# VH-VL binders against Protein ULTRAPETALA 1 (ULT1), part 1

Scores and structures below are computed, not measured.

Target 1, 237 residues: Protein ULTRAPETALA 1 (ULT1), of Arabidopsis thaliana (Mouse-ear cress) (q8gza8)
Amino acid sequence: MANNEGEMQCGSMLFKQEELQEMSGVNVGGDYVEVMCGCTSHRYGDAVARLRVFPTGDLEITCECTPGCDEDKLTPAAFEKHSGRETARKWKNNVWVIIGGEKVPLSKTVLLKYYNESSKKCSRSNRSQGAKVCHRDEFVGCNDCGKERRFRLRSRDECRLHHNAMGDPNWKCSDFPYDKITCEEEEERGSRKVYRGCTRSPSCKGCTSCVCFGCELCRFSECTCQTCVDFTSNVKA
Structure headers, positions and changes below count from the first letter of each chain, unless a header shows other numbers; antibody chains are not in Kabat numbers.
F, E and O stand for the ipSAE by ESMFold2-Fast, ESMFold2 and OpenDDE, each averaged over both directions (binder to target, target to binder). V2 = 0.75 x the mean of E and O + 0.25 x the DockQ between their complexes.
[cut] stands for letters that were removed.
Atom coordinates printed by the task and the answers are left out, and those that the model quotes come from them; centres of patches stay.

## First folded at step 1 (VH-VL)

Design D10
Fold by OpenDDE, look of step 9:
Structure D10 (fold): chain C 237 residues (1-237), chain A 124 residues (1-124), chain B 107 residues (1-107)
Amino acid sequence: as target 1 above (237 residues)
Amino acid sequence: QITLKESGPTLVKPTQTLTLTCTFSGFSLSTSGVGVSWIRQPPGKALEWLASIYWDDDKYNNPSLKSRLTVTKDTSKNQVVLTMTNMDPVDTATYYCAHSPYEDSSGYYPFDYWGQGTLVTVSS
Amino acid sequence: DIQMTQSPSSLSTSVGDRVTITCRASQGISNYLAWYQQKPGKAPKLLIYAASTLQSGVASRFSGSGSGTDFTFTISSLQPEDVATYFCQQYNSYPLTFGQGTKLEIK
């Protein structure tokens, strides 16, 4: 009777220590691994950031490109754009981490392990049954009402609950009362709050937390473009 | 290429229910973050948002019309249906459906593609 | 509800002129503002989103600026094909709301 203790992949279990040993800026969180990353623009130089890797395959980048940059929870693609990379839409190759003192593209690292797995699951699901939404969230069917219930997998506890639900062939939604998500709760992406009808005005600190798609210089405080000026002017002191 | 097309009756009597269907292509409502919205425009007047439905079946209605509006989706058919009850001549307008893509930034994307619109006249 | 007030309601200018339209929100909407062009008998076309980002395929003569409550839409050099009604729209919160529109004509 192999107790398949579904290894709640805590951040510490996401990667072997040997796999991370040569990477710069490694921090192991509760449910993620963080490493130093960056993106190089020939025009503007290196934008340095922190990359968080989640077991769900989610990737989040906190930008440290300039003092005062508070860009947080960026997708790699958004970070690539933010960095001013001349050839956009190749973030797997353009975003790099430091391994052994060298810049190594994400595509050449183990860091995309979970991302690739999640993407394959989405691709396979799209080939067989109707375009199943590649959700970052997991769903478990209720054996009582037949509805699929969402697991966000944003915390260790949520992962545990999901694991337990997956391990129970008779799982019911009554076994896990879902909390109503409020506008005050932090979500995976700010855009989701907007989709839920939450206003940005109470929590928005101007446009400094938004990727500037219209200006490659938005990360520089001295930028004189109107977009950057607007961003700066809207920052609450 | 993304396309949307509104279909339904062009003439409705007062107190009757309007049912409009938006048929779209080039995208799927199974895609995370994607939404379809209904907007109307009385002749010579401003645009008014009516309702939105998203990939996860989350729905939003204009509060001023909330009791009269229902929006549903059929993802398999690439259709969104708007139902508006108790129609009045004041509801005479061109009705549009529009696409909202997912934006992976901290923001959220507005309506990037629109149907051609369908003029609905409410008259006895 | 967030009210969007556009100014002016109508404008008549000459080809080549600079055109400026303003939009004011009744409360802060950060940069969640879009600008649309609507030609007679046609659906609105997205020109600007995120207050200042040009939509793909839109001419560079169009631009937007602003944040918070005050926004500006500009056509650097008016062309004959720019005759249309222009609308601002906030998408900061539900309900989504539009400005009353600015009708742009050529003298």
Scores: ipSAE 0.000, ipTM 0.504, lowest interface PAE 14.0, mean pLDDT 80
Fold by ESMFold2, look of step 9:
Structure D10 (fold): chain C 237 residues (1-237), chain A 124 residues (1-124), chain B 107 residues (1-107)
Amino acid sequence: as target 1 above (237 residues)
Amino acid sequence: QITLKESGPTLVKPTQTLTLTCTFSGFSLSTSGVGVSWIRQPPGKALEWLASIYWDDDKYNNPSLKSRLTVTKDTSKNQVVLTMTNMDPVDTATYYCAHSPYEDSSGYYPFDYWGQGTLVTVSS
Amino acid sequence: DIQMTQSPSSLSTSVGDRVTITCRASQGISNYLAWYQQKPGKAPKLLIYAASTLQSGVASRFSGSGSGTDFTFTISSLQPEDVATYFCQQYNSYPLTFGQGTKLEIK
């Protein structure tokens, strides 16, 4: 006996039925889920519209108040502005949906699932997400003069620069990636060597101190050094 | 890695239109949530936000300047252009462009990278 | 428009002293407040955002606190390189607005 009943198109698979329970205006399309949404202005009251959520992370809002146009799709930020809301681009908290008869901000719903996934990729690219969760600064010593130079470890690229510098037995001041310097530049004074970044522990000296063998930002699966090999082998556990 | 640089005339006569270009690198204005803003500072005075333009072409102008401001972008050239009409000596200021990352309230950053600024003098 | 009132307008103190600058918003802005440092002839530099979160690469002697309408910026131990003008900025509502600044000098 073969039962072909199962999952529908991508739109029907974006959310479980329980996740959409009690939401007003739910409509499942071919590759989206649509719900009633709104934004409230103290001056103008409620602006109501329909929000479409896509697996790409895109969010589209169509408002009845939008001027007649064949392309009247709004981003949530544009809808917030259109509604007359006074706050500056706070749409995750100011755009609401109706759940169980109550206004619930988007930030407290499952509807941002795909947007948040897409934004995490963009935030890592733009440093914004990495600024909230980042490794503390580290220092690399020059093989020629012994002076230490500060490395920022805020992104995967910056962590790679530090990782490569630590692996270079002949690293010199002239190899410093952030500025063109020589051994003649003065070392940062010890009283000014302040650390910032790591969210795992105040005593963290780098990735090694915050996690068992490092983290996803500072270890590289394509690198053959023992530290990266150990992390890659162990992260699956 | 993110850099911005303002370019345009440094001397403008009253009533003329100022056009400033912000050229940037290290980010793309096609990236979701990102914007570029213009801020000015008259000599010895407070900073004043002028305008912002975002990746989705959403635009915000300081209402105190009415319709004098126009902001446009050219994503392929990594440029944002500010046009300010009817210049007056009180508009003499250093003009900055700045990177405006947009994210939700849990991680929103204000102006995290600024250009060097360009002094624009409006003299009669 | 949200007015940002900053105090004091200027401050002269000694190396090693604790410095405190306050910023008051004319209405609630939650924690959408930033602090900037500006040295003569230079662009502003972001020090603190979200009222209390230190920007990457900023010395730990800088800190911020507050929520709602009243905010405080502190330098725990003043260093010679901290001579600058400091200002707050709200980013809760358009238009975005800045405090008038606090000029910090060493005696």
Scores: ipSAE 0.076, ipTM 0.531, lowest interface PAE 6.4, mean pLDDT 77

Design E10 (from E1 with heavy chain V29F N32Y Y33A S53A Y99F Y100G G101E S102Y E103S L107Y)
Fold by ESMFold2, look of step 5:
Structure E10 (fold): chain C 237 residues (1-237), chain A 118 residues (1-118), chain B 110 residues (1-110)
Amino acid sequence: as target 1 above (237 residues)
Amino acid sequence: EVQLVESGGGLVQPGGSLRLSCAASGFTFSSYAMNWVRQAPGKGLEWVSIIYAGGSTDYASWAKGRFTISRDNSKNTLYLQMNSLRAEDTAVYYCARDFGEYSYFDYWGQGTLVTVSS
Amino acid sequence: AYDMTQSPSTLSASVGDRVTITCQASQSISSWLAWYQQKPGKAPKLLIHKASSLESGVPSRFKGSGSGTEFTLTISSLQPDDFATYYCQQYNSYSPDYYTFGGGTKVEIK
């Protein structure tokens, strides 16, 4: 588990090191993470740039699409337009990054985490609707083969299955609760990993390695792991 | 157990608008991605739109700008607002549950017919 | 970018026949393919996911196979309840055209 909490170079805490694996052009700044990005048009080909991701949810693109291009702070939408996609206004799918040598749309990457969180919080502020904390899918790695298996996190019971799997140091593909599988089964598609993770509430302090519905639902009083034991012991304090 | 019931179909003139609803029961609606899929009479299945549990949306290229998917988790209801309707939009519209976000549809409603003609 | 081609478009068969339906993807989709059955006036019903994994309650005479670009649905001994239209669907897309379906194969009694 300590390996999964490794520090990024220069101390930025925006993304874990594993979340940025195989991305091209990763550069960690003082308060941002920068990656190579681009946008393709049939008319002009690939426009290449650098995308900066900020914890505020801001996204900035510095375009290098032609020699001497010096636009220094474009929004993704402005970059999409600048790249020659005159009728497109779906920058989340049209702006790509390179992961493992392949173009991957921003909408399918972890890079929109803070943008999406900022948009969700803004919607709550403007409309007074109580958006619930939403858990996304999570993945558990097999101790034997290292392949990750997708856990559906849609109910308390399903979240408990994931919690228990994370607490089992010898978890194997054969322990997968949804189907009988072995290590011979193919690993989960990369596109499903875009839904992983937990959106943290400002009031949630204890959900570092488990499923989180907010602090009130992250604990299982019948569970013997120390995190759940400590929480249930302290709830009445 | 799981039930999906579409409503709001009917006859509409070209250029008109229509709002489809899908009432969900028997599962925790707010935890699932939900989809619209259509089928023109005598034709095959065609994906229309998705709304994820987190509220993000996406659309088939021909539906962008004309159709809007939305959900009301307090009412367990999925919606499709269809504007600028054309004769080509005549179809049965199904709502479908994404199987644990594995991207295939484990439960379907019975569909609601939309007819666009003048 | 994932076009799905089903063949044949229609298939005439008798009860007891072995029936094979083919679905071909324009690019590799590994094993991320589902099969659906649809009877007239009814919604589609999921039969198979992940190319070969049979859904609960689906008769064992249905078998899915294949990977990469070519997939088959086989009914080992056709029953009266199996006359329907069958669709394949890929779910390995990273594009906005998620959930691309094949054109369908209608299995009829002749």
Scores: ipSAE 0.000, ipTM 0.404, lowest interface PAE 18.0, mean pLDDT 74
Fold by OpenDDE, look of step 5:
Structure E10 (fold): chain C 237 residues (1-237), chain A 118 residues (1-118), chain B 110 residues (1-110)
Amino acid sequence: as target 1 above (237 residues)
Amino acid sequence: EVQLVESGGGLVQPGGSLRLSCAASGFTFSSYAMNWVRQAPGKGLEWVSIIYAGGSTDYASWAKGRFTISRDNSKNTLYLQMNSLRAEDTAVYYCARDFGEYSYFDYWGQGTLVTVSS
Amino acid sequence: AYDMTQSPSTLSASVGDRVTITCQASQSISSWLAWYQQKPGKAPKLLIHKASSLESGVPSRFKGSGSGTEFTLTISSLQPDDFATYYCQQYNSYSPDYYTFGGGTKVEIK
């Protein structure tokens, strides 16, 4: 019973005091850091709120735009929408905090540190925050060895690499340092596609050399089909 | 059109056994996980078991050891073997298709009634 | 125990009324919640999946909302065909019971 007691990192450990000292409305909670935030609409003006940052990467906004606003625990995207911002879907740039008396977009602050880290981990928690399109990994076939190789699409750079590979009809796996992902990785095991053919038991470790979501059947050892797709072997130098 | 038709329900004594069947049509049966869900008279819905496309099975905690889910893809048929039946097992048993990616039941049969009574 | 609490158990309403049903999960299930409608003597029918996605053919007066632990089904204007029992359903892979249903809400005519 691995007590993944997620060490509730005390809010005080989330950020250095120096990082927060110039921010307005800083409150350090038990397991979060809270700051004043807002979003500006050209039509409606500034909606003011409180942003809570959690070590899990979760972001929660409590709106204080008007007396009596009951909007609580909003995602940044939801808050952006709520504020009436005309250019929606850019909450990282549109939601701001006050640093040194200036409105600074979240994207330019340290506050997204944990969000960015978590977004790399398509964890269950990230799906709850409607906005993080967990890009699923994509695969490109190697022209030399015929094997499909994994591309993570977690960052713009990774997406660019994938795009370049897709655009190259002669792409080979030696051209790109692809990530070898094992079945022990939470992200791989957590893929919903894996559950189509195999047991959903969390105790299943699966096949260390196989990819689950790329296979129509199963990579799990408990699966009766015992069929999986290996995307990591036979790398041709 | 997707169709699921349950059969095999009936009256059985406590301690007895019964085998339910569900005939599937209108889709590639072998490609889908299938479920049994039951509903006691006047009560809510209770998940019983799932069989995946690959043949692996899972059971509700209460169903383990007494219920066995199986499938015959050549016949497009789902089965539920029920053993050591109890009065509390009295219910309408539904066959339900699993939408694996989002883990909900998109199609249901009309159900078959199992009555366990002395 | 991974419990789903649905409320109210019974709701009396008139045609044209706005109806709200709530489902509370004991733990966060993200958006892995479905809503079903069941009429007497009939099988459940899927209405909404992924908390808010309306199933094909379902009237737009049905709306699902929520995430995490709190979910709601709203019928904006109750129609005669809407008198039925409604169930929420969660999926949790960390539970031995992967699927759990709410206790149901019977919507009956006032």
Scores: ipSAE 0.044, ipTM 0.519, lowest interface PAE 3.9, mean pLDDT 81
Fold by ESMFold2-Fast, scan of step 1:
Structure E10 (fold): chain C 237 residues (1-237), chain A 118 residues (1-118), chain B 110 residues (1-110)
Amino acid sequence: as target 1 above (237 residues)
Amino acid sequence: EVQLVESGGGLVQPGGSLRLSCAASGFTFSSYAMNWVRQAPGKGLEWVSIIYAGGSTDYASWAKGRFTISRDNSKNTLYLQMNSLRAEDTAVYYCARDFGEYSYFDYWGQGTLVTVSS
Amino acid sequence: AYDMTQSPSTLSASVGDRVTITCQASQSISSWLAWYQQKPGKAPKLLIHKASSLESGVPSRFKGSGSGTEFTLTISSLQPDDFATYYCQQYNSYSPDYYTFGGGTKVEIK
């Protein structure tokens, strides 16, 4: 057994006390460090929020921009858009934290340490400038031919077909109108299955078997974990 | 046609106060962030203050506590209240409109000269 | 500090010359840079945004290029109307360096 460094990390081990001492809103959780953050837009001014930094490199923002705002578990890019900077797409410089009473962009802070480490380990996508590199496909076994059929959930129709397949115990691949891609390439099959479900919350109710919006078992309707957000962001209308 | 017209500049004694105005026309004033940028005679451009469409404000560190930016959307007018003026505040003060989400200045007024001298 | 350094501070040129002005950022600003032209006694005028995007109505002889920390403004064939001071401005950084301008480059007649 190799050392499991990730399993031993807790919020208090993510950063040195000195690195956080002048930051506003510091709160140390079990597996994260939380700080006050914000983003300024021309339309709305300052949108204030809370940023959580995880050892995986994940960054989650909970918006507190106005009384009653219920936006939760936003990515920094989504928070930038939510704050009114929809076309900017430069969240590392537009999202700031308060250090010594001054707004300091994330790009000038230690808070991106784990994000940067994680980003170096992700394979560069095949020219897909908007797609998530670790997005998974779903696989459903055919009751007729016995093969697993790949559903590349890139459109609303593909998601509907996958939902229908998952809901039918006697599903047959003859009902699948797109190219019938199997999991015959062992390396690709293994890679896809490794990222199945929610990596930070494996008990997440939305990650199990449904891809339709508005369904009670659907990963889109109630789940705001990073895996479900990534999945939703890759589904086209 | 977008127009910004500054007024209120003049000669003021050190320690004195002055209020600048910028009359805006040709666009939906309430939807834009507005800035003051100054330029000392023969020197470069220096940002002073911003007021966002939502009413939030920010200031250059040297201006904070002495200068106050404000706006009256019903009159399409931007203001800069300047207190405790110093000789180094002598400059042409420009009113400038932020371009949407990117914080560069797409339109400028002609400027108003503020001279701080005894 | 988020410094913007322009060079040269003064440049002498003749009509028809190719003029190049450089702007250096103390750290990467990607492509988030604007160029302004200021004629004596007048307000600055926006020429270029996002390092290379020419504003409507600005002559095609003006060209911006660069990314990261080094940027250039080129005037391919200087006209009498182009004798002015030019400023770069970064808009990548946020607080306290929101709207940092370069020191300016004065293009004057030779």
Scores: ipSAE 0.000, ipTM 0.447, lowest interface PAE 12.7, mean pLDDT 73

## First folded at step 9 (VH-VL; from D10 with heavy chain S52L S105D, light chain N92D)

Design S1
Fold by ESMFold2, look of step 9:
Structure S1 (fold): chain C 237 residues (1-237), chain A 124 residues (1-124), chain B 107 residues (1-107)
Amino acid sequence: as target 1 above (237 residues)
Amino acid sequence: QITLKESGPTLVKPTQTLTLTCTFSGFSLSTSGVGVSWIRQPPGKALEWLALIYWDDDKYNNPSLKSRLTVTKDTSKNQVVLTMTNMDPVDTATYYCAHSPYEDDSGYYPFDYWGQGTLVTVSS
Amino acid sequence: DIQMTQSPSSLSTSVGDRVTITCRASQGISNYLAWYQQKPGKAPKLLIYAASTLQSGVASRFSGSGSGTDFTFTISSLQPEDVATYFCQQYDSYPLTFGQGTKLEIK
């Protein structure tokens, strides 16, 4: 998702000009891009609507099917159902936009970019057996004993805790936010360097270019804020 | 490991309302890409799909039974509840709940995990 | 509603034989077809989805083919544990519908 604390979010920043080329009904709003869309029923023909794409990954459809239609905002799945389409829920393939005068399914367009990015944040259904996409664990060294303690970077709050610890020149084992630990020799379990929360690969892919979910200035992998750049530049394999 | 289990009465009288609960583990309806279906099988007969509820509360009922069926979920309890009104002896069947995955890029998938089923007999 | 018609209704074959079951949809369903195995007293088990994609953990002797309205399920070499009833199911359109089943027996 976009970092709205460090950037102005506007519709013109969502897609390149060439990505929207020849699409019908393009309207760039303050925080969205809107296009004409539709869904076809063999019985009722084409239901026509306006699709709004947001940087959050939200998709909103406003139906233009008949005068007096009072359905205000629909999800793509609800629009597919509303259109009278006979198929099971397959909205990525059944909802279309017009590109170059032809109907093109949403699944074959760039319009799902932000929706797809937002869906990668959580555990998927059991059919998604691929690697869990998450930020790798990071480590902060204790100023007193030199032992490194594991921080999980799975949420904005956890990233912020890690950033705060990284910025504290006097950080100690007793400052560890997840468990009460000390510098004592017998407390080695919290210092173990094994990547966790991702596949068991020694390097975790999916979020190493920016570790700043807790950084107030960024929310995306292409983040350019100096804190994120410095962190990324200092991390070496 | 995904598991599902049906619970509820095994004997009901004609005209009564049947309420069945599907309790599951290994997945949650609070996360994207999952649903639960109800399917029944009369003794010695073909399977009949009854209803489906997805994680986003999107619901589908078999039209032949539409006024008789209600499906709801309780995400915090990992439960889906089927209510079927006005039971009749022809509704005697084994009732199953099943995991109904949905993939953003591939669409709907068929029932990959099933409960063991519960036989519901409708008689006096 | 899409009617699913299976052929044959029953089969009696020998261990090691090739088994073929067909399923016909009353209208086009693309490749949105699944095959299930059901043993007596048990819930169905998904074998194949998307007409030809083998479910994880399912033996490679099972296969499926077809698109549109005509679909085929094959067991390349029948094993004793394959005695069951087999169902096709379309998931193209609601209501989701099943074939009437094919009971497979060993002679």
Scores: ipSAE 0.212, ipTM 0.611, lowest interface PAE 5.0, mean pLDDT 76
Fold by OpenDDE, look of step 9:
Structure S1 (fold): chain C 237 residues (1-237), chain A 124 residues (1-124), chain B 107 residues (1-107)
Amino acid sequence: as target 1 above (237 residues)
Amino acid sequence: QITLKESGPTLVKPTQTLTLTCTFSGFSLSTSGVGVSWIRQPPGKALEWLALIYWDDDKYNNPSLKSRLTVTKDTSKNQVVLTMTNMDPVDTATYYCAHSPYEDDSGYYPFDYWGQGTLVTVSS
Amino acid sequence: DIQMTQSPSSLSTSVGDRVTITCRASQGISNYLAWYQQKPGKAPKLLIYAASTLQSGVASRFSGSGSGTDFTFTISSLQPEDVATYFCQQYDSYPLTFGQGTKLEIK
């Protein structure tokens, strides 16, 4: 029974103080670190925002480009677009933070360490068996009660259940009962809780190990759906 | 392995609308960082980028053709569709769809996988 | 739009020779430059990205260098199978643009 005690990384433990000391606008939350960030458009100038970094690898940007801007919880890519950046999408280089009074691209900072780790975990699992999509928890809405039900997708059987649920336009809780998603439950990404109106909690343990059995729908090779067939065919090639 | 295939009419009359479909496998447009582009190449000429659609439905068109181009995706079918209106003989070209970037430490990849291309001839 | 100018437009050389193709951008594009090989009747094949990174599965005789506005593509020792048209492409800014191509032939 390997106690995968996912180290509750409190926001204060995400980065060393020395790593953040020269950054502008540093705020340490319960389960995130926030810094001032921005993106420069030649046409529109600097869009200033707040970047939150989570141990899960999630990045959220709240825009402060103009008084009254209501854009919150943006992905870096969405923020880049919102800023009116004229260059191709490359938010790691285009989104900057202020370090020692200078604009420094995110790619040159420590702020992407969790993002990169989460991405690599997904990619390393994939290098051995082709471009395997890293799958995490998925949610399906009940057509009867409207509640969202969680599929963890940690086993082949669970992936099959999810696949079947997604394939059924009339899927309901009685078909496969799950508990209603609450703010107290483990979440794939901390950002999902935020989108549901949940408060940030230091109890977030980050991402668990990715399970890659196959395609994004059924995640196993024996599925006869076209997506799975295509995926399997290409993986063997 | 990533594969892309262009499909659609190979002959279009002037002023008609071209609709091409890119069907792909080995990747999903639900994956963050993934995009699909359309590129064309007139016979014996240089390559011209037409449009790009990303996983998040963000779209970019070549400004020179912007008013004529529409790009859409069906993630469930692994398809991207290009529509080009008011076709002219000058639009005769091999049309390619290409897999666009995985995000890496340096940013985005260029076009790492291409379809075989489909020759579209615009003629009366 | 960023214009990509390749030089030369055509090149004829011998097997084993060193081949050099240049690409100049009308403005700075950092290292967001790719090189493609296109054989007759085939789609372009990515050889180099990020100005100097070799695509997986590509022969080591191919290389790229440069940053900003000036870029160089090199074949250290030309092989018969390298007969093709080569294109540079910037992906720094929209619209994405290609060079006019360099047709490489063997004498």
Scores: ipSAE 0.268, ipTM 0.641, lowest interface PAE 2.1, mean pLDDT 82

